VH-VL binders against o14526r1to248. Designs and how they scored, part 6

Target 1, 248 residues: o14526r1to248
Amino acid sequence: MSYFGEHFWGEKNHGFEVLYHSVKQGPISTKELADFIRERATIEETYSKAMAKLSKLASNGTPMGTFAPLWEVFRVSSDKLALCHLELTRKLQDLIKDVLRYGEEQLKTHKKCKEEVVSTLDAVQVLSGVSQLLPKSRENYLNRCMDQERLRRESTSQKEMDKAETKTKKAAESLRRSVEKYNSARADFEQKMLDSALRFQAMEETHLRHMKALLGSYAHSVEDTHVQIGQVHEEFKQNIENVSVEML
Key: E = the ipSAE of ESMFold2; O = the ipSAE of OpenDDE; V2 = 0.75 times the mean of E and O plus 0.25 times the DockQ between their complexes.

## First folded at step 1 (VH-VL)

Design k3 (framework fv_clesitamig; at its last look DockQ between E and O 0.01; V2 from the best seeds 0.00; counts 0 for: germline match VH .556 < .625, pae E 20.8 > 2, unsure alone 72.5 < 75, placed apart)
Fold by ESMFold2, look of step 17:
Structure k3 (fold): chain C 248 residues (1-248), chain A 122 residues (1-122), chain B 110 residues (1-110)
Amino acid sequence: as target 1 above (248 residues)
Amino acid sequence: QVTLTESGPALVKPTQTLTLTCTFSGFSLSTSGYMGWVRQAPGQGLEWMGTIYWSGDSTDYASWAKGRVTISVDRSKNQFSLKLSSVTAADTAVYYCARGEYYDSSLPFDYWGQGTLVTVSS
Amino acid sequence: DIQLTQSPSFLSASVGDRVTITCQSTESVSSSNYLSWYQQKPGQPPKLLIYAASSLQSGVPSRFSGSGSGTDFTLTINSLEAEDAATYYCQQSYDTPYYTFGGGTKVEIK
């Protein structure tokens, strides 16, 4: 039998193995994204609490002192910054829910993927088995032919010649059946490999598009918050400029 | 992993018919060419009983087994069966099923079951 | 009918010894295509060692070898190991009865 059949398993499944590995990484990557966003939301919540504490400090200033108008500017700014970061916390918490929901949908899809892999591996095993039988069938047929030719040259009895002929015909039929089984097993294997590869490619493409959309939502939420923080800072600067020295 | 397992009664009374089944795993019927039954009386050697092709369309029996032994296959259950009629104490043995190479039933058995002991006693 | 006679029926040898078991057929089983050797350890099913008189089955240690043709066949264990304690059977599959086993050779370690 051909050298190809003996080495099919290790070298020619590399593309399939890479694609299946990538598909298995999908749920892992989704969980890791959720964990990252959760940590970022915790950071933003901590920042919001810290700014609220500063606002309380500004409220505790001397109510009738000359610095009181400036303490009010700090209070307003600190309250608004706390709100900006709290809003980002809420946006990130909503995004975590979206990421986790996608993760659950992935688990449902990947159950079917695992069953398909088993079916494809069974087809590989069938092909390996029948491909190992062909050279043995050919060798046995040739041996029966050699025995039959030897008996003919030796002028052996008709009874022995008939027996040898029957054994040769049986070996020829076994060889024919082995070839038929090999061709069928190879066709089945090739079809299952193609179907699995196309499905895994589609799954990976869908996953990457969805992950890109989730990252886009994250980036947009952060950008919106930074714009709001900038607006708070401009208002702070304007409020400082509006406090006159005579009012102090 | 190729596995063959014999099952059936451990004790049979004289004159009954012994029925054994061989179930297999780790390969499909499409990769098996034939199955054989071999028995071994306690402390004795191996005795071939018969061989069946996986399609069920070709069986060969030992000369002593003709008329007593029937080997069959149930493709829907992935099972091969042995029936031995009118048993006597001489039929007490460990019974093995074994797998042969697909392409020629005249070649040796490369996988064997663990065997099942059947005792024929009153 | 073809009958197979194994010799000896029993032998005892030390680890490292070269062990030879013979199988003699009452009729020619053709050149070397139709004789096989099996190993059976206590409490286990037979295991194929050699087929076609001299071809080593996959997974069988190279210390096992087979030779012979026609009516006289030999199984050799070049360097006996403790795990080789077993009963060895020859089998012909050439002609009627299509499968005949030898009577066995029990190999023990001293």
Scores: ipSAE 0.000, ipTM 0.395, lowest interface PAE 20.8, mean pLDDT 80
Fold by ESMFold2-Fast, scan of step 1:
Structure k3 (fold): chain C 248 residues (1-248), chain A 122 residues (1-122), chain B 110 residues (1-110)
Amino acid sequence: as target 1 above (248 residues)
Amino acid sequence: QVTLTESGPALVKPTQTLTLTCTFSGFSLSTSGYMGWVRQAPGQGLEWMGTIYWSGDSTDYASWAKGRVTISVDRSKNQFSLKLSSVTAADTAVYYCARGEYYDSSLPFDYWGQGTLVTVSS
Amino acid sequence: DIQLTQSPSFLSASVGDRVTITCQSTESVSSSNYLSWYQQKPGQPPKLLIYAASSLQSGVPSRFSGSGSGTDFTLTINSLEAEDAATYYCQQSYDTPYYTFGGGTKVEIK
């Protein structure tokens, strides 16, 4: 049995409702991930736009004089940094689309899960109903038996005895059918509870795998950008060195 | 001055892969923003295919182009290329290469090649 | 996917006329300023006219202007000249697909 199966049938746990509630938190965490990445993308876009504006300051630097080549180096570096952060913005926007697409898939899976949960809850209600009726069937049978014994001791007419016997026989049949219904309802309940527990476990495991993969994509995109930024900075240093001081 | 020149076959057979090259001068991809490919079928409008950014490691493709189009750059030759797989008659078009520079929070294509007509015919 | 619709698809006007071309987006692009306008003359590649919705590209005559925000953008040619006979395209780079062009507006001189 899975971990969810053990929790499902443990009396000290909150039971089925707590496990189902946990499963329902999945889509919420997917939406929260999309929101986080969206805010992170906004930071990158803001940086990119700010760097592009800063690049204009370098472009508008003193056009005459020996420092002009260094303003060009600043402009080029600033434009490249702006572009690196814009590229990351777009990678993050694509990742948001991946997260949202997964969210849509997840909602479809959860809709099917809800239908199965309704089936399981129906089995619980059936078992509850049969469990309530079983004691009443037992009492009815017992009362018919007691009435039959009382009539036997009082030496009543054969017609009255036959009537009491018929009632007892019908009560016995009703009790037998109630027991059978209880056993069937219990078996159905147990099977559906097990199926639900396995489904909940599979959904949580699938969700965790998807979330890990999405976070891996996020980490990879950020790492790639950091590498590119490092290359821009290295080029910047080299471009400074390449400016000649022998012009004058 | 900035110049972009497309080159490649004028005639390609259906199911083959079209390879076009754009040779540029007057700038370097290592100091410029991005370069893209845009095509235009006879009598039709402009259709963007994809863009490669300064680093050479980042690309964006049109939705239909994903899986069919690959754009790459060769900085040593001042060239970037387009590969379009599994061509059909619908790919008959004038193909343009274009460059842009990220500036003032905008991403236009400010310089374009003259375009090269590619006909897909058996 | 963001789509751009231009209207009209064709217009005929006289030299000196004020011409307005509209571009409508299925999604807002105004906050990012990622809308541009291009001019294409027969047998020639497109030329950038306007970027960031309203910024005039260097070397482009001042009779061209762009305006708009959100989903509605316009390109205006004040006092049309004979050399303005061309097809005009709007283009967005805000969202996927990242460089969508409008269908074009063909401007003919009477």
Scores: ipSAE 0.006, ipTM 0.470, lowest interface PAE 11.2, mean pLDDT 83
Fold by OpenDDE, look of step 17:
Structure k3 (fold): chain C 248 residues (1-248), chain A 122 residues (1-122), chain B 110 residues (1-110)
Amino acid sequence: as target 1 above (248 residues)
Amino acid sequence: QVTLTESGPALVKPTQTLTLTCTFSGFSLSTSGYMGWVRQAPGQGLEWMGTIYWSGDSTDYASWAKGRVTISVDRSKNQFSLKLSSVTAADTAVYYCARGEYYDSSLPFDYWGQGTLVTVSS
Amino acid sequence: DIQLTQSPSFLSASVGDRVTITCQSTESVSSSNYLSWYQQKPGQPPKLLIYAASSLQSGVPSRFSGSGSGTDFTLTINSLEAEDAATYYCQQSYDTPYYTFGGGTKVEIK
C-alpha cells in the first residue's frame, strides 16, 4: 500500500476524491467476500447431497455375488464424504455471519470518517474558488500595466499618467490579495488533506487486516475438511485391503 | 530547465554607462511574471535595482536607481537588459538577474543567474 | 521604504546545533506571504529557501524552517550541517513592487 500522504497531490485537487473513493470500496469488498463464501458453501452443500445419493446408489447394489460386500465399503465411504462436505458447508455459513457482522461495523466506521473529513472537502471547494480568482486578477493587473506603458510612450499628460498609475497600483493590490487568499486556502487544504489521507490510510489498513483474518478462517476451514476427506480415502483403501479374495 | 545568464563588460570606466544582458531559457514570457536586477557590492548585501514585467514591459526601479537605471526586454532574443548610467566606483558589484512570478504564489525571486562582476575603474 | 534588520550579523556554530536568525522590519508586514529567506554561499547566487515566511522551497532540506509575523521573522536551522555555512538574507515584497533585503547573517561552522 502506498503512503496516502504522499500521493494525493494532483491537478484540480482531485486527490481527495480519489482517496475517498478508494476507501468507499472497502464495504463493497466485504460484501463480495461474503457472496463468494456463500457460493462456496452452496457448492459444498451440493457436493454433500451428491455424495449422499451416491451412497444410496451403492446401497442398491445387488446383495448377491462375491462382490456384494464391497458395495458396503462404497456406501460407508460415500456417506462419510457427504458428512465431510456438509460440515464444511456449516463452517462456511458461520464464516459468512462473521463477514456480515464485520460489514456492519465497517459501515459505522465509514460514517464516522465521513463526518471527520467534511472540513477537508470544504477546504477543497474553497481552494477551487479562490484559484479561479487569481487568473482574473492577474489579467487585470497586466492590462493596467500595459495601459500605463502605452500612455507613457504616447507622452500623455501628467494627470492622465497619474490616473493610470493609480489604477495599476490598485490592480496590483488586488492581485496581491488574490494571491494571499490562494496561499491561505492552499495551506489550509494541505493540512486538512494530509490529515484526511492519514485517516483514510489507517482505515484501509485496518480493513485489509480484517479481511486477511477472515481469509485465514476460510483457509483453515477448507484445510480441515480436506484432511478429513483424506482420512476417509485412506480408510477406504484400508477397507479394501482388509477384504481378501478368499473372504469374498 | 530555467536558466538565466548575465553577460557584459567586466570593466567600465567612470561616468560611462554600464550595460548588461540577461539571457534566459526554459520559460516563456507569456506567463505572468517579472524579471529583476539585483546587485551585490563586494562583501556587502543584496540590493534590488529594478523590475520589468513580462506583459507590457512595464518597469519599476529602486528609489536610488530612478533616472539612472533602464531595464528593457528583447523578446526575439530572449534577453533582458540593464543600463546603469554615470557609474562610479560605488557601482562595482556582482550583478544578478532573477525571475519571479505571481501566478502561484508571492515568490519574489525563484531563479537567479550566476551573476557577473562589473568593476568600475579608470 | 521598508527596512529589514537581521540579527546577528555573524554567528559561529557547531554541526548539529540549532541556529536561529532573526529579521525585523521597520513596518509591519500585514501578511507573512511577503517575507522570504535566501541562502548564499561564497561565489554563488542567492538561493531561495523559504517563502511566505514559513513555506519551504522545493528541494530545500527540512531542517530549514521559517516563522514569524508582523515585524518579527525567524529562520531556523534545526540541526546545522557543514554545508550550511553561508550568508542568509531575508527579503520583503510587501511594498510591491519594491523589494528590500536584510543586511545578511553570516553563518560559520566551528
Scores: ipSAE 0.007, ipTM 0.438, lowest interface PAE 10.4, mean pLDDT 88
ESMFold2 (binder alone), look of step 17: mean pLDDT 86; pTM 0.910

Design r10 (framework fv_refanezumab)
Fold by ESMFold2-Fast, scan of step 1:
Structure r10 (fold): chain C 248 residues (1-248), chain A 123 residues (1-123), chain B 112 residues (1-112)
Amino acid sequence: as target 1 above (248 residues)
Amino acid sequence: QVQLVQSGSELKKPGASVKVSCKASGYTFTSYDMNWVRQAPGQGLEWMGWINTNTGNPTYADDFTGRFVFSLDTSVSTAYLQISSLKAEDTAVYYCARVPYDYIWESYGMDVWGQGTLVTVSS
Amino acid sequence: DIVMTQSPDSLAVSLGERATINCKSSQSVLYSSDNKNYLAWYQQKPGQPPKLLIYWASTRESGVPDRFSGSGSGTDFTLTISSLQAEDVAVYYCQQYYSLPTFGQGTKLEIK
């Protein structure tokens, strides 16, 4: 049995509810990731807008005078930097779409899980009911046996002895059926609990893999932007050096 | 329901100071820059400057350096214009107007304006 | 800074006729990085604040009637009202936002 199967099995009904609650947190974490990326995209968009605004100040530089070429260098660099952050905003918005798409698929998987959970909970209820019935059937059978033995000791009429024997046989048959129902319900319960535990484990593992992949995409997009920013900075330095200070 | 509501008209003597308020409602205050635009009686529109609502940094047009101060109180979504050492030539209707930060991708024009605050400077 | 010049200073147009207002910038307001013209048009009626009509030279603001259109690129821009209505009587302003914003002097539109 897997780790999840052993914990689920040992805790019975309570363990099942705890594990199922954990599984239900998956879609919540997916939504929380989408919300995080959305806020992160807003930060990048705000930076891009602020930098584009700053670039306008460089564009306002006088077209006359020896400093004019340097204002152009500032403008070009600032515009490219603004664009780098805007492109990251777009990449993050695309990533949000991927997170939401995963969330939709997760919802479908959870719907199927819900149907099977209902089946497992039904097995729990059946076992609970049969478990209560079994002691009552045993007690009834024993009471009928005691009554039959008492009547035999009292040397009662044959009609009363026949009636007691019939009741005892019916109680024995009822007990036998209760034992069979218990055994069947227990086997069904054990199988469905094991199946649910394995499903919960698979769902948690699948969810973790998907979340890691989405975070990997986030990291890659941020890293790509850092590389582009570095290139913009190198071009900026080179463009400054290329401005001539020689006299006409 | 998006609106900018400005403070009431002011009558001041030369050399006095005035502070005009512009309260924003119905939108996220920091998503839009706030511009100040002046209109002297019978004259056209004159852009005075803007203030970045995220950073609080003001930018002034050349004619409006020195005596003019833009400020914010983001806790109450309000922008302020203060004019010190008032002159008769400062007599005008002063408007606040929001503009999107987005220089590149969405609408970029002053889409919502305050009702205007008349400041009259006379002896 | 960029100087915006409107023409004419005033015009009178009959109801249902086309009104045309011109705006010229002292230098290009076409931004090479996004290929957009940083030009807006505003309408101001007496006693009211200005209302944005058009931005990016030709994009109509939400809620503005189809009869208003903007055209032009670089330094020469036009605001057209295809079929003048009584409520269109106003002063119209062009405004550049390529650099620090500047407005044109305004064009007063009246009905003949």
Scores: ipSAE 0.000, ipTM 0.369, lowest interface PAE 24.3, mean pLDDT 82

Design r11 (framework fv_refanezumab)
Fold by ESMFold2-Fast, scan of step 1:
Structure r11 (fold): chain C 248 residues (1-248), chain A 124 residues (1-124), chain B 112 residues (1-112)
Amino acid sequence: as target 1 above (248 residues)
Amino acid sequence: QVQLVQSGSELKKPGASVKVSCKASGYTFTEYGMNWVRQAPGQGLEWMGWINTNTGNPTYADDFTGRFVFSLDTSVSTAYLQISSLKAEDTAVYYCARDLSYEFWSGSYYFDYWGQGTLVTVSS
Amino acid sequence: DIVMTQSPDSLAVSLGERATINCKSSQSVLYSSNNKNYLAWYQQKPGQPPKLLIYWASTRESGVPDRFSGSGSGTDFTLTISSLQAEDVAVYYCHQYYSTPTFGQGTKLEIK
């Protein structure tokens, strides 16, 4: 390949490789998000179970003393907190299912992308092959033309001139076919490279939008749980105030 | 970087000859075809033909056979257009234009770089 | 030869408005094997050589402002200038390179 051709190949292939590598990292980040949410859900489940055990302690408080109504307030509050965290655990488990569903759809898209990449790489190989043949075909044609011109200058026999003309016409036809193949291969290569680049960019943008939406769902679930916890705390304070100062 | 610089304007009488030059720089001269395009006063663009800079082989459009000759001097990266037996109807601006081609025939590509043009005026 | 016909012959458009120039070929310049249209657009300002704007019907040449766009396929093509500027006053030519090169007759773009 000429120096000129090598420059062309380097320019087109470099961008493609960089973009494709970035695209292939997408499914990895989706799995990592699922793993993070799974660990976070485990933390919430652990809290819920611990609060349920703590609630039992409040239930076993001194039942015949003046403190009995306050132990009930602790029990009710602890049970409600356990339920808040258990509900968050369930919401996060549902979100993991959403992340995994997206991951499955992403793998389907990536499989199609890989098939199209194979097609693009095939176009690269076709163009490379035709690029090698074009100079040879051109050189042959030029040699035939020079031979024909030499014979014309030397005023050789008509028989020899006819032979040279026939060889030149055959070389011209071969060159014409080589040029047509090159033009077709080059156009196919350029189009497939452009299509691949646009597809890679669209896939990256789509992935980022999906990841943002999933994180938004995570944030909403956590925020909703914080609101519920706040309500449980307000009820706890109110229940304390409602306990009569008269002895049981 | 890439430049096509043409010779200056010419005022000729009918029957005279003129030779317009187009000097290329900033690229490998023999790897691109050179086209000639004419524009008569107040008229549009008309493709005249091309010359293969690697072989020196010219190809002329049907209207530009006979009096028009395309030639090269590869040692100075220059293409030439010669018009013999000038007629008043030859009055025009003549442009050289580069074809993005490693190919047998010109016009398979668009013209990416143009010379500044050479005005040839034929007046009796 | 493929005959290229442009319309209109001249067009006056106000600054900031859209200018639309049409080009029609007597036969298709779409190559079915690569799905490409062998059509280019050039801008020629008074006293200057033509300047390549668009090739392959819709690909903008490097350095050409985004307001210039090409569209169309087969036999019908359009050059659009989305927001006309004073510097865009010129004659615009379409050019087919599917076969022996031919140009449209040109469309003169003027400011109202």
Scores: ipSAE 0.000, ipTM 0.368, lowest interface PAE 23.6, mean pLDDT 82

Design r2 (framework fv_refanezumab)
Fold by ESMFold2-Fast, scan of step 1:
Structure r2 (fold): chain C 248 residues (1-248), chain A 118 residues (1-118), chain B 112 residues (1-112)
Amino acid sequence: as target 1 above (248 residues)
Amino acid sequence: QVQLVQSGSELKKPGASVKVSCKASGYTFTDYAMNWVRQAPGQGLEWMGWINTYTGNPTYADDFTGRFVFSLDTSVSTAYLQISSLKAEDTAVYYCARGDYLSYFDYWGQGTLVTVSS
Amino acid sequence: DIVMTQSPDSLAVSLGERATINCKSSQSVLYSSDNKNYLAWYQQKPGQPPKLLIYWASTRESGVPDRFSGSGSGTDFTLTISSLQAEDVAVYYCQQYYSYPTFGQGTKLEIK
């Protein structure tokens, strides 16, 4: 009984702890996503600032001469690229706010989850306690039965036989109560474990759904910027072609 | 010596169009971009965009795409702002101001009041 | 867009006393490569266009009296008028040019 009891609730408790650990990693991954996007935004801002500087150098660099029209083409292109990357920086900063807002809502959900986990762990403790009592109650009953049988074989007085029978009857009632407590505690434990596992699964699925949506927003912002950069590059090529050698 | 002179006030009905001019003098017109800044009555300053005076390429702030057109005539050192399909909300003083991309504005026109009412 | 917020909205100061106007940007306007703050201050009197007072946060424009000074870095900037004169009654605007230009809402300076 002890081996079965320890293995049974121990295995389920291990599974519960693994699932709960996974759920607790949710808020950590939300924070890590915010940190990643923040670093990505910094890269875009740095690029934007560098391109803006190049644009200013083009304005100051060449005196009026053969190459002047091409310097202006570089200046215009650099300004537009700086803007594209600056706009992406802004979009990513807005996305960080969305990630952090989700994180705050996630903390509220996790607080409620923690309270329900405490209830489940209380059921584990109750089952552990009654599991310890059941073997002792069974042993007592068996000892009373053996004593009663020995007294029968030894042909003891009727008064001592009646006394032994009364003790056995009381031990039987105690064992019955212990079995009922164990069955109730086990049923409560199993139900709470199942409820917790389903809740953890739902929380993980909801978290992944939110993370996918946030990553989708990230992907969309990056894609929009790439389209804009492509347009700037096409304009750049066209502006180069429009510079006539006859203007020299 | 540097001076930006704008055209006179305009009174227009909703749906009409207006063209504001800004004539520069005292410097080489194509050395600096020309910016447009709007100020609604009793309100603050709002940047509308700029035009590269060397290439003629305009850039508009997001709120000023569509109905607003920047243009120039380099032969007379003049920049233009055209507003089509005028709305009552367009009532404002419109300023031209000298400055490059990512720059401050060192010289301003005197402003052109555009009033849109019936 | 970078949002510029000024405080206070209006300010009354006695002649000869110090006036202080604050400007906050929603993000840093300090460019690490040149170590400059892309921040300017303008003065606008009724019926007149804005006049440039300060650029690069602390550089005074030619012809601007030395009682005007700019300070600050990153996101927090201050325009100080050390000894207020009658002609200083105006609305003051901060402007960032770190990205597409945006202005603060303005601070109206009046004589007490």
Scores: ipSAE 0.000, ipTM 0.377, lowest interface PAE 19.7, mean pLDDT 84

Design r3 (framework fv_refanezumab)
Fold by ESMFold2-Fast, scan of step 1:
Structure r3 (fold): chain C 248 residues (1-248), chain A 119 residues (1-119), chain B 112 residues (1-112)
Amino acid sequence: as target 1 above (248 residues)
Amino acid sequence: QVQLVQSGSELKKPGASVKVSCKASGYTFTSYGMNWVRQAPGQGLEWMGWINTDTGNPTYADDFTGRFVFSLDTSVSTAYLQISSLKAEDTAVYYCARVEDYWSGFDYWGQGTLVTVSS
Amino acid sequence: DIVMTQSPDSLAVSLGERATINCKSSQSVLYSSNNENYLAWYQQKPGQPPKLLIYWASTRESGVPDRFSGSGSGTDFTLTISSLQAEDVAVYYCQQYYDLPTFGQGTKLEIK
């Protein structure tokens, strides 16, 4: 790269790279959320299976004596707790499917974003190139002007003067093209950078809204399970109270 | 009338340096830029960069930064390419080529200088 | 960088017949403000340096025979030799100068 190309690239592209890197972290966080929920579901499934085994222990309690009705109360409560946690496991598995569905949509959006980023980087490369060439074109024009003036002072042949004039006119045309190309490339670069910044902002905002919604679903499922567990506990207390104090 | 005459072939060992010259005649040296183009044996053309003959400012392609240096001596209308710390991969024919401005084709070429790097 | 791709890699044409060589750029080399294509064609004979044939995609360099012509715009370009002569046996290269110059891989033209 030239001096001007390097400075322009570093100033504008650094911000672009930072924003784009942040956007690319989106799909990673979506996968991490799915992994977290999957592990959480495994905990619930493990609890459910353990409670089912504990229920069997209560079911195998001594069938004779004053404690038999209390073993039944433990069995019923343990079975209902196992069911509560199994239902949460299923809800979390459904939520994982929602997270993965969002992930698939996110990949499609990111593929389009990647293609547009390539276009933006192409504009950066074009601007860098014309920024390198514009000073050279200007120097060439100035050199042709100075050479033409030198020839005028030396009273050279008309043929040599005509050649110098032709070279100066070609250099002037080249300079005009370089300036127009620079202005066009700069405008295209600035527009694409603005478009990219707005797109990155929209993608980050959309991602945050989706993640919040998914976490809200997670929280609701857990809260619903807590309510059910509370009801099972209340029934457990009531069932204890309903056991006859004395048999005749 | 326009001619670009390059120095003769060079045989060098790895790690050595070489300096290729390109002497211009038949036109005002400082009115035209000078490009350097490389061609490895049996391969295509590869642009290395250019030098502004009036200011002496070089521009290098990305693959040719570091070990490659463009310079000139306007008093004898000659451009130079110096390659330091030669590697076997540098074995190629090196051409100089004239351009009226950077935005045009290369209208005159030197005959080429073969640089061979072998042990 | 702008990648230049030529086709075919090699071509055999009979004397007096038409030869066509294609060149494709990875991005447009048309500068819309002046409507010029920044593309050149070169001829390289064995043991010789390249020779400029065509610039601005279709402008023939001084001294180049009129059987050589260039056409195309944007990303797709063609070099045509209308009536092949024995001296036209060479490798032909396209080159863009829209950005830092890059060359195609070359097309070897031989007589059938």
Scores: ipSAE 0.000, ipTM 0.386, lowest interface PAE 18.6, mean pLDDT 83

